# Ledger of designs, part 2: VHH binders against Glycosyltransferase family protein 64 C3

Target 1, 302 residues: Glycosyltransferase family protein 64 C3, of Arabidopsis thaliana (Mouse-ear cress) (q9c975)
Amino acid sequence: DPDPCDATNQREFQKLRSDQITVLINGYSEYRIPLLQTIVASYSSSSIVSSILVLWGNPSTPDQLLDQLYQNLTQYSPGSASISLIQQSSSSLNARFLPRSSVDTRAVLICDDDVEIDQRSLEFAFSVWKSNPDRLVGTFVRSHGFDLQGKEWIYTVHPDKYSIVLTKFMMMKQDYLFEYSCKGGVEMEEMRMIVDQMRNCEDILMNFVAADRLRAGPIMVGAERVRDWGDARNEEVEERVRDVGLSSRRVEHRKRRGNCIREFHRVMGKMPLMYSYGKVVNSVGEQGLCRKAGKLVFCDRD

## First folded at step 5 (VHH; framework vhh_7nfr_2)

Design c10 (from b0 with Y101F)
Fold by ESMFold2-Fast, scan of step 5:
Structure c10 (fold): chain B 302 residues (1-302), chain A 123 residues (1-123)
Amino acid sequence: as target 1 above (302 residues)
Amino acid sequence: QVQLQESGGGLVQPGGSLRLSCAASGFTFSDYWMSWVRQAPGEGREWVSDISGSGGYTYYADSVKGRFTIARDNVKNTLYLLMDSLKSDDTAVYYCARELFYDSSGEGYFDYWGQGTQVTVSS
């Protein structure tokens, strides 16, 4: 069905599977195909994953290469999960949140093609989500704040509080796909248009949607081993792998995301983001702050 | 095929002005963010400015904010950089680049570059 917002796709929560998740992974760069294959194989090996949808957003990729990618994904992923490769009609980041009739699970995991997580941590995140199904659950967090000098909302980080979970790893109920893509009228249409023009901030917009609906913040979960190949502060990632090497560009990334917060605040006429505190962990690790790969993080973080 | 060709560079006195142009071909220009990136002698590449496909959003490095203006003409498939109050530190080869963004957690990627145009600011 070409209409993802068709009422037939809007199934009741109780009619959806509660025992497993569907993983939605964005792909675009042909350079990252080997890493994507490894990540898909890892997810396919988990008993809680029923389906993996690779959302391929590069319209320039040849059909022959896509056919080879699909063959490799199925051949190198011997797990029980079904694997689908979906050629997207556009490179829009909003498309990662489109409802799909093939998604029959209550929970969906939104993730990037450069994030690896261990199986026990994946299972733990799912258990936390099942206890808090109306909240966004993830391993990467950021905050909004208000700059008193500039008198404007900003995108920032705080060690003590957070309000934004990133799409690097974001578990949520399937209902939020409909809330983002199919509901909210002209205001949501304008904010999705901002996402398309910015080529950014679909994760921030999803947090706005969830916070506005629930009136509560997201939940951060700890992971024993999580590797972010796209993190520019991670010294394990060489410059040639990161696709970035411009220091002034990295500073502007935060300013752009702050502009998204200000734009969404303007459109909605309110700030629905709410702070959450602390993180949920499966076991107690070493306490305090440690330098890992050039960044200051909690010692119990991978 | 995708091509980006810069022009408008040259020698200018401190405090002077220059207008750089970048002619784009081989793709739907209005669908892409476009950047100006510079490289001074003996230095690495420094991002200067970029502009959204529609022209509705523009960003600038702190070093050029208030002095440079990025603009585009989607009918002519041309990117511009209007440089005012030029300083000796602005001396560099200026490159036009096309931007790719495939996820919001990434920092973006430049997939095509022009050959560059030299800007020299000296007495």
Scores: ipSAE 0.536, ipTM 0.800, lowest interface PAE 2.2, mean pLDDT 85

Design c12 (from b0 with Y101E)
Fold by ESMFold2-Fast, scan of step 5:
Structure c12 (fold): chain B 302 residues (1-302), chain A 123 residues (1-123)
Amino acid sequence: as target 1 above (302 residues)
Amino acid sequence: QVQLQESGGGLVQPGGSLRLSCAASGFTFSDYWMSWVRQAPGEGREWVSDISGSGGYTYYADSVKGRFTIARDNVKNTLYLLMDSLKSDDTAVYYCARELEYDSSGEGYFDYWGQGTQVTVSS
């Protein structure tokens, strides 16, 4: 197949479709195939989706199973979106950001195989992205911070600000695929190697890339209905282990992601992440204040 | 077929040492993070430590940090847990587990587990 980093194959932004998006969705677990089929069918039903690329990252999956998956994806997806199943030679998370000649839309949606969003919210996210195409737009956010006691950068959540959009749902201009995978020389190569060693943090690295180029943070958008089946999976795992074990594992995940931030900061020699404030919602209105679990919150809090 | 087999457990007195081993087969061992998880009598499972495929990164639960060392031999396809200064609270069944994180925005989980090896710390 063509070299993804051949600049002569890179299309000008103005020559790319502005009316639709391409969805790039990661798959790996054979146990998630029924869920993946449901999510692909949902995306395929949207008029703004031109193409769906399923990036299959498990190299041990039999060809027969992949052939059946492709048939099911096309058979049970009633929409007009084209569907492609791409077998990857490795489980590298960096591969989800490879530029591809089949991507002819200005916007791409990076999505996990366990996140489903309603059609109105998908259309709204695209509308928000079109208004600010150089930013990362998504529904799940986190932040970086500096721990004064530990004297180090950390991965965290702030009540007032965010700097990182997660690949659970991340809409961006396709130019960032090329920036992540093909530019930045030895520094980007080192950071992608860190992602591979960590088996994590490709989403954090993309946020570093975008923030460094734009010098602005991402945009959080609200959703009327979002189903995160990954949370259900975690609840199922928790059922097999008691709370103590799950809490310990969660702490490790956060420590690993914090180390990614510190490593990327070291390699780049700077902290390019920028904070954003608030979120954009399709229906805006203060619904008054309500007491919920002893706290005063907006009544429309989900 | 993926298989994980633990060994090296047993009875040891407080302050003693044990080395646990986990023999892995049926997959490219060096491509996966590996974990040790323990379960004490009457308690939930507790993550103990993990190690990157290359061995370049290691993480430990605060309860074992400074006392336990996780290591791997990618030529022998074997995971190790070297346990020093053992305490009665370390008494548990220790499981070897293969870690899977294919979406970095989610949390890691385990797709394959060993059968476990019993560690008892008492006089």
Scores: ipSAE 0.425, ipTM 0.743, lowest interface PAE 2.8, mean pLDDT 85

Design c14 (from b0 with Y101L)
Fold by ESMFold2-Fast, scan of step 5:
Structure c14 (fold): chain B 302 residues (1-302), chain A 123 residues (1-123)
Amino acid sequence: as target 1 above (302 residues)
Amino acid sequence: QVQLQESGGGLVQPGGSLRLSCAASGFTFSDYWMSWVRQAPGEGREWVSDISGSGGYTYYADSVKGRFTIARDNVKNTLYLLMDSLKSDDTAVYYCARELLYDSSGEGYFDYWGQGTQVTVSS
């Protein structure tokens, strides 16, 4: 338990539960506790969720406040899922991927404390993952690309293709926690150190690990109702906090994430990220054929 | 307990230079990325520059790249912004800000801000 990389605590994939998932949700900011409580309550109501581990990454938070948080999480979560609050000694983003002996499910869901997905979409994502257990499955995606003018790898957004699933909602096999945290020797240690220096890009590194292992890209899954409460919260909090959405900062943030891709490429000596195209959806409504301006097109087109 | 206090602002002529300082206290300074953010009169806040905890990584807004240098002294718990070739458009209140974790969508957060220091570039 003290050593998350102790291989004797690893269970064979076939021996792990296949009927449910474990949710690993990050928390750090005390001002986001009300959002965290709401998100945990939402996940706890799902029949496919066996346990929720709240990974608290702020070592400065008083024990009394964490005790109150745990009591609130337990009291206001109506579902049957077990809830654990784990105070981490480090604010490292790498810690969200530590393997844990208490996780007995084949699938884990990595998520942030500010995103809520409807129950049906959560169940659908799990069904897609079960059919593709070696892939990262998620609802928020980004891409990598090579900038011919700058002659460098970049982080980008592309509507038609993607190579990176974000930790806002990322479902994956438990094995990838061990791969990220415990394997790969000095090469992986250097890349995790880059994540710590950047205080960013743990999601990109996980995509590098999964793509290198599988030799395939992730899968984007559509959601019927997704709320990014972090964006909504930023709009509703004090003016100083709302200003973090600066456009110049967003552009530079993408350049910073591009530097992560370049650094990981340098350390690995290869680009393992691969593109996936399109997204898998449960339902977008019935698609019929309609005549518009004399042409036969899908009724929902344009 | 956590405090950020800026200094070094003032009136300067176009083409001049200024060095801003931000004294940090109440936390382990070297564990955090730090930013400079400015706000011109009547405008929203504009991110200027940031620096990693170790100082190994720095980033700049295109509007200041090549003219400004961000630096830090982790022994003194002080963040600096060295501003060269100042333009009238650089007139703003400059804020020191502590960066929180980035979320995976690309939204970076600031959890603590200084009170700001006024920089006026007057012709």
Scores: ipSAE 0.418, ipTM 0.728, lowest interface PAE 2.8, mean pLDDT 84

Design c15 (from b0 with Y102W)
Fold by ESMFold2-Fast, scan of step 5:
Structure c15 (fold): chain B 302 residues (1-302), chain A 123 residues (1-123)
Amino acid sequence: as target 1 above (302 residues)
Amino acid sequence: QVQLQESGGGLVQPGGSLRLSCAASGFTFSDYWMSWVRQAPGEGREWVSDISGSGGYTYYADSVKGRFTIARDNVKNTLYLLMDSLKSDDTAVYYCARELYWDSSGEGYFDYWGQGTQVTVSS
C-alpha cells in the first residue's frame, strides 16, 4: 500500500473477520532475531491467530539477511497462520500503527519482539476483547497522575488503578490503526511528531486516542505464563541484547514518558486518559492481601 | 559514512572534572537523540545520559545525576558530557551512541557507536 491512509484501508468493522486476530510484531535489532523467531513460532501455534506481520524497522538491514529471516520465520513456525515480513520505510515508532490492506481481522494484537504469552492466556485476552471491542486490552499496565508538588502530569504505577496499556501486549480493534495514523487532523499530526521527536510513547498516544474516542479506560487481563525477555531486571537477557539494548532506571524511564503525557495534554487541551480498576482473570485462585514494598496490596498486584 | 568519534578522556583524581566530546558526521545530527554509554572493566554497558535532537530534553542515570551535564552543539555536530565530582566508580570507557528509540520496557536501541574514550578516576 503506497498510501496507508487510502479510504480503502478503512474497512467496515462488520466486514472484517471476528473469529481470529492479526499479530503485528515490531522488530529492529538483528541481535534479537533468534528470540523474534521463537516468539513468532509461539504465536503461529495458536488457532486464533490468522496472520502475523513482522514489522522490520531497521532500514540498514541487508536484503539478504531479511530474506533469510523470512525463510526461517516460515520454516520454523508450525501453525496455520500466514507470516509476512514487512521492511518499513522508516524507523518511526508511529509506523507500527499504520493501517494495512492485508489485515482482515477486527482485532489486532500489537506486541514487541521480547514478550511471550501462553496460548490459553492469549485466547482469554481475545475473548475479553470480543466482549469489549472499543477498549484496549493488555497484560502490562501503567498509570497517569498529577504531581501537585511539580504541578505536572506524570507517568507512574498505581496499586489500585491504571490508564495505560503497553505495546508489549496490546489487543485492540483495527479501527484504531486508522484513527491513530489517518484521522485527527493537525492535533494528531503534532502528537505523532512528538512521538518521533521523543523516539518513545507511541503506546501512550494510542491510549490517548482510544480513551478520547471511547471515554473509558483500558482492560488489564491476567496471564498464566508470561516471559518478558526485554525487562531491564531480567537476568536471562542474552549478552548481545545487553550490549545493543540498554535500560534506563525506572525513575528516568518514567520521566521520559511523563514528558510525553504533558506534551499530549498540551496539544489536546484536555486529559482524555481514564482510570480502570481491577484485572480480569481466567482462573479460580485465591485472592489475598500481601505486603509489598511496605504497603498492603492484593497479592496478584505487580 | 556515519562516524562518531569521542575525545577528552584521561586520568583524573577523585573530585576532579573532565569534558568529553563526540564529533558526529555522515548524518543530520539535529534529527537524532544522542547518548553517552559507559563500560567499566569486566562489566556490561551502562547508559549514562541522553539528549534530544533539539537539546530541549535531557535525562541522566541516577548514578550521575547532579554531577554530569550532557550538551550538544548542532552547528558543530558535537555532543558533550561535562563530568564534575568524579568518583572511582566513574572509571570506564565512555561511548557516544546514536539513539533510535526506547521501548515500553525502558530499553534503548542504538545503531551507531563510537570507538570509546577511557576515563580513569584514581590517585
Scores: ipSAE 0.447, ipTM 0.771, lowest interface PAE 2.6, mean pLDDT 86

Design c16 (from b0 with Y102F)
Fold by ESMFold2-Fast, scan of step 5:
Structure c16 (fold): chain B 302 residues (1-302), chain A 123 residues (1-123)
Amino acid sequence: as target 1 above (302 residues)
Amino acid sequence: QVQLQESGGGLVQPGGSLRLSCAASGFTFSDYWMSWVRQAPGEGREWVSDISGSGGYTYYADSVKGRFTIARDNVKNTLYLLMDSLKSDDTAVYYCARELYFDSSGEGYFDYWGQGTQVTVSS
C-alpha cells in the first residue's frame, strides 16, 4: 500500500473474517531461503491460514532471486492459502507491522523465517487467541524487570513470569498493526525511531503498545513441537551459521534489549508492561528430546 | 556492488594504540549497523563491537570494554575501531562486517565482510 496509514486499511474488527488467519513472515537472509520455503509450505497446508505474506526486507537481494523465491513458494506450497512476496521499500523492522488493505482477517500471525511449529499447535494457538482477541498470544516469551542495584529497567528471562511475546511467533488482532504504525502521535514516532536506531526491539514495542491499550499481559501457548533455527543452542544451526562468538553477543543482545525498554519507558513516562503467569497447553503429551548446546532438553523448551 | 575495505592494522607493542578504518561503498552506509569481528590464529571468529546506523548505540565484547571505541563517519562512509591499551590477546585479523539483522536470540547475521586487516601485539 502507497499509504499504509490510510483509514481504509483499518476496518472495524467485526467486519473482518473470524475463521482464518493471515501469516506475515519476515525474510532477510538469502541463506535462509530453503528454510523459509519449508515454513511457508507448512503454514499453507493449514486450513486456518487464508493468506501468507512474505515480507522481504533485504534491499540487496536481486530481483531475479526474488522472482525465483516467489515461483518456489507458489510451486511447493500446495495448500489453498494465497501467497504473496512483498519486497519492502525499507529494511526497518517497523515495516513488519504496517497495516495492509489486503489483510481481511481479524487475527494475524507475525513470525520469523527460522521458527517451525506443528499444525496442531498452530490451530490451538488460534483457538486461544479467539478467546482472548485483545491479547498478544505466542510461544516464545521474555520478561522485564527492575535492577535494584543498577536502578534501571532490564530485559530478562524468568521461568515463572513473562511480559513480552517475541515476534518469532506472535498472534494478535490486526488492529494492533494500525495502532503501532499509524497512531500515538509523536511518542510512537520517537519509539519507532528507537527501533530503527537499534535494528531491534520491534517485538518489545508491540508489547508496550498492546499492554498500554489493554492494561493486561500477553498469553503464552505451549506447542508439541517448536524448533527455533535461530537459537544458538541448536547444534545444527550453530554449525551452519557460525560467524561470530555467540556467547559475547548474547550478553550484549540482552543489554541492547534492556536499553530499548529503558528508552520506551522514558518516552512514555510509564511502564505499561504487565506480568502474566503460566502457559496454556492443549493437553499433556510426551515431549520429544532435542540436543541444544550439547545437552538433551525438551524440544518445546524456550 | 557492496565493498568493505579495512586498513590501519600493523605491529604494535603491548599497551600501545591502533586505529582501524573500514571504507564502505555500494550501499546507504547510515542505514546499517556495522560490526568489527576478529579471528585469532587457530581460533574461531569472535565478535568485538557493533554500532548503530546513526552512531547513537554501541556495544562491546567484555574482553574489549573500556579499551576499544567503535565510531563511524556517515559523511565519509567509514567505520573505525580505536584500540587502546592493546594486549597480546588482541592479536588477530580484524574484519569489518555489515549486519543484516538481529534475531530475538541475539544471533547476528552478516551479508558482507571485508578482507581483514592483521593486528599483531608483541614486543
Scores: ipSAE 0.324, ipTM 0.685, lowest interface PAE 3.5, mean pLDDT 85

Design c17 (from b0 with Y102E)
Fold by ESMFold2-Fast, scan of step 5:
Structure c17 (fold): chain B 302 residues (1-302), chain A 123 residues (1-123)
Amino acid sequence: as target 1 above (302 residues)
Amino acid sequence: QVQLQESGGGLVQPGGSLRLSCAASGFTFSDYWMSWVRQAPGEGREWVSDISGSGGYTYYADSVKGRFTIARDNVKNTLYLLMDSLKSDDTAVYYCARELYEDSSGEGYFDYWGQGTQVTVSS
């Protein structure tokens, strides 16, 4: 297999397909396989999806189980999209952004194995991305900020602005895989090492890469129906699924991600993250008002 | 083969102290975050504390902050949880776990678990 960073194998943006997307789904937990199968089947039925790559990061999974997973993914997916199961060489979160010669689309969708989105909203996100191909486009956002009392950069949620799109659903140009994994010299290598040391923040680092290149923030898009099975605030999450991946919804999660921001800032000597404002929506009313955990909030509010 | 072996649990009076240990083998211990997770009778699992591979970063649940200290000895391949000012609510089976990563929503992914050690806080 070619080195993923071999420039002789890199295709020019204009030579890549513009009519469809490739979906890259990160997988690790064997207990989430039934949910993963449902999510893959959903994406496979969309006319804008040409290929789905399941990036399997658990090196302990037996070959027999992986063979069965691949058979189930291909047998029970109703659409025309090609499906590949890729055993990752490591459990590194950086591996989800490796360039791949099999990816022939301009746009790639990075997503987790616990997020479902309706087909209309998927198509809308792709439309928004096509109009803004240098920006990260997604449905889940966060912000960076500067804590004046602690005199440090922090990871936060702000109602009016955002600077970070999460890998729960992140559409971007394929070029950013190469930028993250293959360019930027010793500084990028150090920041990828920080991701490995923190075992977190690959999504934040991708936002740093894109913001530094573009000098603009990401774009938040609305979704009519999105289900986040990994969010412990969602009463619909099954107990067994939640038990496999324990939710650390505490202030400590934000502190850990804040430490990543501070380390990336130290390495780069600058803060490239930029704020975006507002949300791009397909029609009035899709975010509505919803009762979540006894509180009345916008349905799309984190 | 990865192995995690816990020790140090037992019965203790409210306000007392215990030190839990977890002996690790079969992997490069310093390359992994390690976690303590507890489960009270009839309840789900609750994350208690995490420590980075180097020991440079430590995080604690609000319920134990200021009372518990997580530590590691990478030469001895051992994880520790020093538990001070124990309360009846701390009664649980305490598990040592190897952490692979934490996702963007704060969900931790663990690939290996110890057998657990019982901590009972009662008068």
Scores: ipSAE 0.555, ipTM 0.824, lowest interface PAE 1.8, mean pLDDT 86

Design c18 (from b0 with Y102H)
Fold by ESMFold2-Fast, scan of step 5:
Structure c18 (fold): chain B 302 residues (1-302), chain A 123 residues (1-123)
Amino acid sequence: as target 1 above (302 residues)
Amino acid sequence: QVQLQESGGGLVQPGGSLRLSCAASGFTFSDYWMSWVRQAPGEGREWVSDISGSGGYTYYADSVKGRFTIARDNVKNTLYLLMDSLKSDDTAVYYCARELYHDSSGEGYFDYWGQGTQVTVSS
């Protein structure tokens, strides 16, 4: 029924809350439910979180299991944040960026169901975003590059610069949900279709959207404690054996993300991604530049 | 109920060709990326190839690139692997697998597997 792209259903920016955030967390795999419950409980305990929307993207999940999930999420979350479970009509990764009339905060946090961050770092990320509300702010970054030999754009991990924040933890203004999902005409429709075909790269596309509008790159923020439970699970015996046998797929995964960059560049006719340098930290640790593996990098970098 | 059933394996001489098929049922086949994964005797599983729901995107492991072609028929709900210029190193049980994506890392997970079909390359 309701059209999420009907601008008349959205509140004015200055009418939205500036003191708190809404967390939009994706869920799909039923085996991740125990971890999802833990992650939601962690976010709910923060005073800056007003609402948590669990976006459930698996259409085959029985209603009874979803009812139990909602009950568990509300029972095991000790904080004051309101919790909603939304069964999405589509498994599309684009659906995580649909604008929603129930979101009444200026800032939204897009995150995965297997990444945990400490509350001090969450609060710090929000303070950085408030100072830079038109930029994407996050803790996991990647970069784009140009391969001179192959004469093509590539997806890479670059130690001294970045242009892409991942949806593992991405804070942005609510307006970008509408920009991604509702604006840009046939070119944006084609790029969202590429995301659906690839089952990937919605995070890269959001960075293209934000960079094209702002003409600036994202901001990386440091965190005191970050747990990526997806990586931790791969260390179990059964998962470790599977992962070792499929190591060639991780290489192809990076190549696929490069293909997304090339496709978005083709559709837009330009490369809007811009590099950012450095990391904003809320710490008194080592400062300045250090030599690591013969290269000059920030001392607090891994 | 989701079912994946492979066929088309067998004994073939080096330099020969085989076409593997995987019949899918119990889900909307065109909505999912599909993969071929192989396991040689005493080895771990090795990803071989995958294909997008529309068939518009295909990816291959470096070891098979240029020799294998992945294809699908969404009307017949069937996945194919066309294997040319077969080598002794291609000897393995070949599995059809359904891919699942739900996070930004884009790591494909396999939620359903077929029983496998044996491919033996030997003279």
Scores: ipSAE 0.485, ipTM 0.773, lowest interface PAE 2.5, mean pLDDT 85

Design c19 (from b0 with D103G)
Fold by ESMFold2-Fast, scan of step 5:
Structure c19 (fold): chain B 302 residues (1-302), chain A 123 residues (1-123)
Amino acid sequence: as target 1 above (302 residues)
Amino acid sequence: QVQLQESGGGLVQPGGSLRLSCAASGFTFSDYWMSWVRQAPGEGREWVSDISGSGGYTYYADSVKGRFTIARDNVKNTLYLLMDSLKSDDTAVYYCARELYYGSSGEGYFDYWGQGTQVTVSS
């Protein structure tokens, strides 16, 4: 759309489809094209997915390569879901939350090009979201906290509570795209600029937006099979698809994300994030388990 | 073609100082976060510091915070690491790396690396 924030493009929740979801999956690295093709094929095979929009954020990618990518996505996706490839003019992470006239479902699934989930768990997440449509629902969670010694807000993991769902897998109502991208005036513009400067934290900002509007926390759901190909500690990642990351970067990552929380708190003049407790699981399946640092843990735990 | 070339390494005594430089070419330098990464003999790579495209944000590993300063000159397309109060544990090959970050997938990763410059802290 020439103006994604045109008020005429904001459809009422009740006028949108309730039976299926639209998947919005980010792509940027040409290295990840084979993995992206596999993940799109997996989503396309689910009966609850009506359409998949691949949001290509690398403006340097040649048109020929994008044409080849689109052909491969349609050729190797056996399901009935429609597939679109959208080339973005900007590498901004904020662009993943732009409203789009082609999105006609109440629920949207925001996901990265390096996370795979089984169909049964995808269906379960959708069922949980339908029961809680104003909440963010996802499989990867983190927490905010206040460091009494440093006297500052921090990004952390807490064993019992969480306040942040990650865009690795985040299901939400379409309304939040408009809230993030089109409302909130100068304060939201400043926070989106911080996201661009940080090249990070669009997921944290969405959680701030949703928590501020709803005054409630997100919901964590379990999955039977989850693969996080972007986690360098995943022992099952093939060398050819492994990112060149360092375990010591985990410290930098947490510091940067903590600074995002502090900056958003400064701009808004309040801390809207609220804690949720507990994990909703499908009683008929096993939990998603991963090998991390030689230990068998839930895939969303460090 | 993206190129990163480090310089400024050498032998220094404990407590001494060094300034490392990284000359960047083949891309719009100011659009990218840049990192310093080191590798001690027989050890894996360790992230040291990074800096935002504008220079407005900097982060440091706890082992170097207060001793090292990362800086950049976007007019000269050059990244710097100013190292003070050097310790024997700082002995390593220091690499300049271009950071690529997208999505909430984790730490980000490095798409281009320099050849490295040796820093030896010994009496």
Scores: ipSAE 0.592, ipTM 0.811, lowest interface PAE 1.6, mean pLDDT 86

Design c20 (from b0 with D103S)
Fold by ESMFold2-Fast, scan of step 5:
Structure c20 (fold): chain B 302 residues (1-302), chain A 123 residues (1-123)
Amino acid sequence: as target 1 above (302 residues)
Amino acid sequence: QVQLQESGGGLVQPGGSLRLSCAASGFTFSDYWMSWVRQAPGEGREWVSDISGSGGYTYYADSVKGRFTIARDNVKNTLYLLMDSLKSDDTAVYYCARELYYSSSGEGYFDYWGQGTQVTVSS
């Protein structure tokens, strides 16, 4: 759309489809194209998916490679879902949350190009979201916290509570796309600029937006089988989708994301993130087991 | 062609200082976060420090914080690591690396690496 923030591009929630979802998959790395094709094919086979938009954020990718990618996505996707490949003009992570006229569903699923989920778990996540449409619903969670020693907000993991759903798998109402990208004035513009400078934290900012609107935390949902191909600790991850430097950056990743929380808190003058407790599971199925760092754990355990 | 070339390594006594440089070419240097990563003998790669494209944000591994300073010169397309109060544990090959842009819910990737420069701290 020429102007994604034009009010005419905002459709009323009640006028949008309630029976299916639109999947918005962010892509950037040419190394992950084979995996991206597999993941798109998997989503396309689900009856609840009406449309898949592949948001390609690497402006350096040649047009010929993108044309080939689109042909492959279309050829190898067995379902009735429509597939679009959108080459973004910038590498901005904020662009994954732009409102789009092609999105006609109440719910959107924001996901990365390296996460696989089974169809029953996808359907279960959608059912949980339908019961809680103002919340962010996802399978990967983190927490904010206050470090008493350092006297600063931090990005952390807590076993009993969470406040942040990750864009590895995040289902939300499409209204949040407009709220993130088009509302909130100068303060939201400053926070989106911080996201661009950091090359990170668009997921944290979306959690700030949703928490501020609803005054409640997100919902963690379990999966029968979830495979995170980007997790270098997984013994079964193929070498071609791994980065030998990834694990050494875990400390840096946490520090950078903590700084994002502190910056967003500074700009907003408040901490809108709220804790949720517990995990919603479909008790008719069992959780899949994965090998991570030599141990058998549930696949959705970070 | 993207190229990263390190220099400034060498032998130094404990408590000494070194300045590492990384000359970058073949891309718009100011658009990328840049990292220093080291590999000690018999060990895996360890992230040391990184710096945002503008230089406005810097991060350090806890093992080097307060002793090392990362800096960049976007006019000269050069990344620096200023290493003070060097310890024997800092002995490693130091690599310059470029960070990829991708989804923030993941952890960072390095798409290009330099050849490395050897730093040896011993008396």
Scores: ipSAE 0.557, ipTM 0.780, lowest interface PAE 1.6, mean pLDDT 85

